# VH-VL binders against Nucleolar MIF4G domain-containing protein 1 (NOM1): the designs that were tried, part 8

Target 1, 198 residues: Nucleolar MIF4G domain-containing protein 1 (NOM1), of Homo sapiens (Human) (q5c9z4r362to559)
Amino acid sequence: KKHVKGLLNRLSEPNMASISGQLEELYMAHSRKDMNDTLTSALMGACVTASAMPSRLMMEHVLLVSILHHTVGIEVGAHFLEAVVRKFDAIYKYGSEGKECDNLFTVIAHLYNFHVVQSLLIFDILKKLIGTFTEKDIELILLMLKNVGFSLRKDDALSLKELITEAQTKASGAGSEFQDQTRIRFMLETMLALKNND

## First folded at step 1 (VH-VL)

Design v10 (framework fv_vedolizumab)
Fold by ESMFold2-Fast, scan of step 1:
Structure v10 (fold): chain C 198 residues (1-198), chain A 121 residues (1-121), chain B 112 residues (1-112)
Amino acid sequence: as target 1 above (198 residues)
Amino acid sequence: QVQLVQSGAEVKKPGASVKVSCKGSGYTFTSYYMHWVRQAPGQRLEWIGEINPSGGSTNYNQKFKGRVTLTVDISASTAYMELSSLRSEDTAVYYCAREGHYYDSLAFDIWGQGTLVTVSS
Amino acid sequence: DVVMTQSPLSLPVTPGEPASISCRSSQSLLHRYGNTYLSWYLQKPGQSPQLLIYGVSNRFSGVPDRFSGSGSGTDFTLKISRVEAEDVGVYYCMQGTHWPYTFGQGTKVEIK
């Protein structure tokens, strides 16, 4: 417990192999359920903060999950993903005062970047945000596309094209309901740039 | 020997852009974050942004968002900082600095020699 | 932004005498992962800054034993037990706990 939190506190690119190896040994010595609960709790504590998390710290923590997902077993990534999605859903519905929602969304983006989750999950999330299309949803869409847009295009260009069409249709129907339409325009420009190889 | 070597001094007019280079040697370029810091004459150091050379991911100080772009050329072990829409208050020495690996500490262990950028009409 | 305040701003020291520099932050630096992200740098005349101390109290490789760092929360100190001629320059503290990273205004150490 305390040992796992200590390992995560020291996590960096140069010691990733050593720390993942130590965690693998802990998985051999303890129950999978206890280790998954402990690791997920520690990762959530590290990654879900009121301020925006530094990019490298986020990437390192999610990369560690990806390594353990492949070396220990797929249940490691599945357990973490379930916790992240549940927490995101709660914060998205009920709100938070800081950047917790942004941080959770970035974790999901990197789980995709490091091959723990498939593009279908990302498209499902983006389609739901387009369906509701609030100012918060537009910012989350931009955050996701910033982190994974190129990979989505590479993995499934046709689904990306369909997503862009849905966003354009929704945007044309939204009219002047938004206080400022600059962000909707920026989102659409970002989507079109991704579609057109930029 | 580990070192960072920056490009030479630049003189620019207001509204122009400047691109400063920083070449790393003596270490694995992709294993360390690169930061950019500036110092106006007689003033404190000011953090501009960071880039992960391995993935190309960047984080910028909000004060410079929209004007600064950080990039890397892995094959040349070179980092670049481009600052657009230059103003006279952008006159400063610009440094690149490598982030060292010291557990969970954050520290800039190797610094470039600095590049003086002068913005005047 | 977190404001880092150093004192004194100017510190004339006789060679062989001790020197002490204070650094105060507008917010606690003990928030992220139980660690305190506070480092110290020396900028010698005409040179780039160089790392002296990281993580409040850890001496960087090659830094003489006469340098030491201490502190917690919002109050930090850099001490030089016996100032030498080569120690002349401007000393900066830096916080890495809160975005964006910020530096103190600097303390100029001069030989008198």
Scores: ipSAE 0.000, ipTM 0.434, lowest interface PAE 18.9, mean pLDDT 84

Design v11 (framework fv_vedolizumab)
Fold by ESMFold2-Fast, scan of step 1:
Structure v11 (fold): chain C 198 residues (1-198), chain A 118 residues (1-118), chain B 112 residues (1-112)
Amino acid sequence: as target 1 above (198 residues)
Amino acid sequence: QVQLVQSGAEVKKPGASVKVSCKGSGYTFTDYWMHWVRQAPGQRLEWIGEIDPSSGYTNYNQKFKGRVTLTVDISASTAYMELSSLRSEDTAVYYCAKSYDTWAMDYWGQGTLVTVSS
Amino acid sequence: DVVMTQSPLSLPVTPGEPASISCRSSQSLLHSYGITYLSWYLQKPGQSPQLLIYLGSNRASGVPDRFSGSGSGTDFTLKISRVEAEDVGVYYCLQALHTPLTFGQGTKVEIK
């Protein structure tokens, strides 16, 4: 529905309540499946762009999902998460020339920040990136930790400590394969700072 | 207060190895990286490498790669720099330095003079 | 390797007068998170270096407020508003963004 896209195009902090209310009314007037398909498609079009999305705009779109997840039903957030994870997996495996992967990863981070997903999902993703440990993986790890590191520590300090240990072990085994180890250094320093909370 | 105390001066022949120690106190040893820096007489400071005591992860200056080994003994709060295949141009004062806020070096050891002579 | 170039290499100053030291990097030292990985050190005769400024412009603990650091990207300046006798020594800039970490040549500050 073009009306949904129009609402998202006008979304901002001051009109969040109005737009979420209008979307709630649309959910009452249409099937949950049709609305979930339409909303997810429109959000993916807005958030998954070739250029990096402005942080405030990204947060506002994900916050809208969180509001609907809590007011309309948990299937709203579940449907959106499924689409985001599938798209991220495809782009991560098969590649993309733009910032689509970064934008999708930021969406996942904010779904966690706004309580649509649990820390377990974030830890699973980070552990997989540490397992493969490519230059791209290190950048994604840093991007995630920048967005959610303190929240992960608050929610599950023991799992964060375990994750950091895995990263340290993997990094100590990384040799001259990497031309520039600067980014591995930044990742380890970021992790140490999160652990110490100084 | 933070203090780094290094081992005493060494005199070595070309081809030998030297191992310098650096004992930290007054801070949590595993919370900060340790750097090693040298200075030949009248020359600039030259970075040798860094170690994360918590993980054992090391970065070495390519100039010293294959000759330098950085290690730590966490229980003793002591860092070590071992330099092998010594040449006369390795004659220098060797410093350990504690990392602070993303690889600035806030506290330095007193320095260890290593003299390589025939 | 990132090359750090200081100027001047020798700086005679009259006590109580200001001093300014330049440091230029061959590559930008500004990280994507807005952090500048440049620090300044003073090595007094016969002593270990001591940290003066870190992350471009932050004074280290115990460093007098007459010392200040400025600059971004590739051009950096250390200023001493009023040079005192205790400030004599060799000043070094250090970049820590890229390995190997690299120091400038040093600037020798002497009382004139």
Scores: ipSAE 0.012, ipTM 0.585, lowest interface PAE 8.5, mean pLDDT 86

Design v2 (framework fv_vedolizumab)
Fold by ESMFold2-Fast, scan of step 1:
Structure v2 (fold): chain C 198 residues (1-198), chain A 119 residues (1-119), chain B 112 residues (1-112)
Amino acid sequence: as target 1 above (198 residues)
Amino acid sequence: QVQLVQSGAEVKKPGASVKVSCKGSGYTFTSYYMHWVRQAPGQRLEWIGEINPSGGSTNYNQKFKGRVTLTVDISASTAYMELSSLRSEDTAVYYCARDLYYSRAFDYWGQGTLVTVSS
Amino acid sequence: DVVMTQSPLSLPVTPGEPASISCRSSQSLLHSSGYNYLSWYLQKPGQSPQLLIYLGSNRASGVPDRFSGSGSGTDFTLKISRVEAEDVGVYYCMQALQTPYTFGQGTKVEIK
């Protein structure tokens, strides 16, 4: 347990192979359930912070999960994804004081970037955010599109088109309820740029 | 600074064996698979085999199975390729190369060792 | 064994012009993980091969942005946006989806 946390605290691009190799050895020596629980707990502790996590550091942690997902087994990525989604739902529903929600959302984005999850999950999440359409939802939509927008277009251009249409419809009905229309406008411009192959 | 340094050129007679060394430095030796690749004059690269330095497990190209043996000396951070029953067609430059198993790409290569087999 | 076929085998290029090299595999290199286990190497005259691209499209550390890799499954392309004198050598693709790992025949890039 302490050993796994220690390995993650030292994680960087130059030592990725060393740390992933040590984790693979631990998976051979311990039960899959115990290792998945330990690894997921340690990763959540590292990634779910009150301050925004640097992009490179976040990518390195998620890349480690992707490596283990492909070398140890798909259940590694599945277990981590389940924990991330559950934690995101809890923080999203009940709120948070810091950037925990943003950090969890970035983890989901990079799980998609590193092929642990498919575009269907990302579209499902984005459609739910458009459904509720709060100021916080708009910021999360922008954060996701910043990280994965072009990949979503490549994977499923039709679903992206539908998503944009739904967002435009919501925006036309919600204008007077928002204190700042600038962020809604920016979100729609970002979506249209993706649709128009910019 | 990652570096792989190989032993010097060898000239052998048909039927002899050759043992080439590859010393790694600037990284944790046991954390990366080591591969061996050869290139005969004017020909394409040809994969010989791989070894996991941590456990010593090996996987060989069937073409060389029975003649090639890959080993490591962890304390010396050195990998070895021994090829027996040498033939003239074994004349080639032999390379060691490091990979990251997640990408399966060979990111650092030794300088190469020319092995010449002639009567 | 997975057969790797490159084209063209010889590519004379004027400095500053783009170059494109094709690599085709006899079977899909797309793993169930979503990765294409295809890498590209450059062997300069008298030197060891050096890694350019891994997992189909990712640039290796220190590789200039004029190099890019694309493709999926059985068809892959390496592009050099503006060939420089230092880019002369033989380019190889390699599959690592299954053992034995296999290389293409090589594409010799020369300055005209």
Scores: ipSAE 0.000, ipTM 0.425, lowest interface PAE 20.9, mean pLDDT 83

Design v3 (framework fv_vedolizumab)
Fold by ESMFold2-Fast, scan of step 1:
Structure v3 (fold): chain C 198 residues (1-198), chain A 119 residues (1-119), chain B 112 residues (1-112)
Amino acid sequence: as target 1 above (198 residues)
Amino acid sequence: QVQLVQSGAEVKKPGASVKVSCKGSGYTFTDYYMHWVRQAPGQRLEWIGEINPSGGRTNYNQKFKGRVTLTVDISASTAYMELSSLRSEDTAVYYCARERFLGYYMDVWGQGTLVTVSS
Amino acid sequence: DVVMTQSPLSLPVTPGEPASISCRSSQSLVHSYGNTYLSWYLQKPGQSPQLLIYKVSNRFSGVPDRFSGSGSGTDFTLKISRVEAEDVGVYYCMQGTHWPLTFGQGTKVEIK
């Protein structure tokens, strides 16, 4: 349905309430499956771009999902999350030349920031990236912590401390094996600054 | 009080090596990185490298890689910088300096060690 | 390597007057978690460098409030509101965002 895509193309801070209300009306008029498929497709088209998406525009799109998740039903956010995670997994495994992976990861970060997903999901993702610990993984870890680090500390400081310990342990033998140790150091610095900042 | 005390002045011939020490006191030695920075007469400060006393991991400025070795003796709370294949251009005051919490800034500095390389 | 450029290189100041030192980097110093790793040091004649300001604008403990730091990205400033005799020395900016850590050329502040 092109109507949903039209609404998303007009989405901005001043018209958020109007657009979310119109989408709620559409959910009342159509099947949940049709609306979830249409909304998710339109959001993926808007958010998964080859260039980095402007932060405010990204936050507005994810905030809309959060509003509908709470007003229409939890299946709205669940459906969108499933699509985002599947697309991320495909791009992560097979690669892309642009910022699609970064944009998808930022969507996941904001789904957490706006209370669609729990901190446990974020910690699971970060632990998996620490497990493989490639240059790409380090950049994704930094991107996630930049977006959600304060909220992770607030929600579960103990799990954050454990995550930092795992990263330090994984890094302990990495000196001569990696071409660029400076990125590993900045990741650890970011983690420690996050742990220690008030 | 927190102090970093360095070893005394050294005079070396070209091709020799020099080892400078830096003893920390008044703080937990393993909680802070140790940096080494040099200053040739009338010149700017130049970063040589760093060591994490907890585990001994080092990062070196590429300019000195292959000639510099940073080590620590945790039991003595002492850091060491060894610079080999000395040239006249290595004549400088060498400083150790402590880094606070991976902040990439040095809050306490040693008094400096003059290393003179002459034939 | 990131090049740090200070201006002026020599700054004679009348006691009680303000002083301002500029520091520019060849690359942005904004890095992880929004932090900007730019610090300022004072090296008094015959002494080791001492920390004045860290992360652009944070005054180190014991540093007088007449010292302040500001800036973003590639352009940074250290200001002394009223220069005193004990402020004489060479001031250095340093970047910690990119390896290797690099310093400016130094700005010599002296009393007229």
Scores: ipSAE 0.000, ipTM 0.440, lowest interface PAE 16.7, mean pLDDT 84

Design v4 (framework fv_vedolizumab)
Fold by ESMFold2-Fast, scan of step 1:
Structure v4 (fold): chain C 198 residues (1-198), chain A 122 residues (1-122), chain B 112 residues (1-112)
Amino acid sequence: as target 1 above (198 residues)
Amino acid sequence: QVQLVQSGAEVKKPGASVKVSCKGSGYTFTSYAMHWVRQAPGQRLEWIGEINAYSGNTNYNQKFKGRVTLTVDISASTAYMELSSLRSEDTAVYYCARSPYYLDSSGYFDYWGQGTLVTVSS
Amino acid sequence: DVVMTQSPLSLPVTPGEPASISCRSSQSLLYSEGNTYLSWYLQKPGQSPQLLIYEVSNRFSGVPDRFSGSGSGTDFTLKISRVEAEDVGVYYCMQSIQLPYTFGQGTKVEIK
């Protein structure tokens, strides 16, 4: 509905409770499938932009999903996550010059921060990126760790330590064959900062 | 020398909130986690929570979750603990304590503030 | 929560004599193949706690060598080879492997 898009356009921290309540009422009045399709479509339109989305605005949209996931039902978050992952895969595979991929990855990070997804999903994604270890993968690893590194340490410090060790091993093997060594350096510096709580 | 200096003693009524500060000096504030620990008269030390001084991310003891908020002001090298809905059982000395934070090291508390007595009475 | 249990709770000691404090955890404090997340603190009368030993056996900077820590898994010991007047206070062990971090109930060392 146009109404859902209007609610999202007005979304802010002070009116979060009011807007989530109105969406809960819409879920009672309409089919779950129709509401999930409408909400996900509106959120994707708001969050998947060519420019980097402001952090506060991104967090507010994902927090709304988390609230509905816990108040309406787990299918709300599951439906949104599925759409985000599918869109991320398409953009990652075919490439994009804008920040759509970054924005989608940040959505996944905040779905973890707000307890819609578990740390295992984040580790699975990061391990796959370390496995391929392209320039794009390094940027995505760095983006994810900036957003969730401390939470990953809290949830599973051993897996985070192993992940960092795997990345360091890959980086040492990259040597002179990897053209953008400065980005690898920034990623390792970020990992060191997370490890040292800097 | 590393020093943690806390704000002065507070007397509060039940239901009020208290905000205690802890100013770090002699080290890079953002390189360490800050913890809060309390001790009621004659009782053991009790961990309240921790905050990453760089990111602001927190972990709280479930016992205090919903009543405690930990924050930092990086520019002032100061950490804050705010405890709401105070009860007489919250009467205690509240300490801040610093820990080095390495994934392959323990979270030991190497330096402590002098403590802040919070008294909750009618 | 990980329960930390100290014994004895009160330890009167003659100056120059040794003292030994036990700490038992309800779970192993060993993290993977690496560090053991056990530290010891001394709280002198009217003062803040101060770190003595971290990761079972490592003395913190400035801590006299008469203090030593040992143990593994769930059983840990703090030893003072020759107790001095300045060592009077309450000793606490702490685990930091699991949230919430937890302390033992404390051992009061006092001069006879």
Scores: ipSAE 0.000, ipTM 0.439, lowest interface PAE 16.2, mean pLDDT 83

Design v5 (framework fv_vedolizumab)
Fold by ESMFold2-Fast, scan of step 1:
Structure v5 (fold): chain C 198 residues (1-198), chain A 121 residues (1-121), chain B 112 residues (1-112)
Amino acid sequence: as target 1 above (198 residues)
Amino acid sequence: QVQLVQSGAEVKKPGASVKVSCKGSGYTFTSYWMHWVRQAPGQRLEWIGEINPYSGGTNYNQKFKGRVTLTVDISASTAYMELSSLRSEDTAVYYCARGGLYDFLGYFDYWGQGTLVTVSS
Amino acid sequence: DVVMTQSPLSLPVTPGEPASISCRSSQSLLHSSGKTYLSWYLQKPGQSPQLLIYGISNRFSGVPDRFSGSGSGTDFTLKISRVEAEDVGVYYCLQGTHLPYTFGQGTKVEIK
């Protein structure tokens, strides 16, 4: 656990190959379960912080997971995803004081960008947020679309259009409750811009 | 509160053109398609066309293609329907109606009060 | 064009009794996205149409729960569980799956 934390602390683009290779060696020397538990714990400690994570740092950590997912085995990414989703659900339901929820959501976005998860998961999450449609949900929807919107359009343009339709229907069905909220309108405009390749 | 307010009644001679306006308020004008629908006395509702205020893109019912032009003035949050070469059969109440963000929504949530256009010789 | 056929065209109802209106399309309204774009409108005398139901079964904001929609493919139904005086008017179904958008002929609901 101590060794893995040290590797993650030194992680950068130029040493990615070296660090992933060292982690692959650890996977050969230890049980898959022990390594998955250790890696996931270390990544969660590095990525789930009260402050917003720099985009590059977040991408580097998730890219490492993607490399191991493809070289060691799909259970690596599956184990990490399960932990991320559980932590996101807990923080989303029970609250947090900082940017932990935003950071977890960005991890999910990059797991999609780096091909660890499929677009179906992203659409499922976005549809649930549209269902509840709070101010927090709208900001998370915007955060996700900022990170993955063009990839979602590329992978499944019809589901994206369906999602936009659901968001507009929800906003319209709320009556006057949301009429003065600029962020809802910005979200819908962002969705329309994604549809129109803007 | 979402409102669509249309211009007043028009009386036109056969062969003339009419331009009806529809002013939107209470929402972001560019986020929703604007549709035009008419209803002749005692007849069903008939879809004329749609415009995306954000892109300016239009789709027209082939029945009216070549005679109808849909436009918008984004700064004024106003949509326009111009129908040319008017016939007595064009006598109807013309409605604007707000659609979805895209053609996949398929319904009209808020409607203008209607504009009666009478074509008589 | 997709032809939308409503029945009945005239529906006299006793206050407090249920009413049912049918709408049939000449081709399937199931879109490739998996959604069906079938909506229902009420036009009260002298007024513009107002949205009641969209996407077969979803009530629009403020629409009483006595209104319900059902159906799939080419066969759709609007039901009013207990008709009230304010429900008088002409009911229209609309398909938005295929361009051009097309409406049914309308069903006139009257108190008898």
Scores: ipSAE 0.000, ipTM 0.429, lowest interface PAE 18.8, mean pLDDT 83

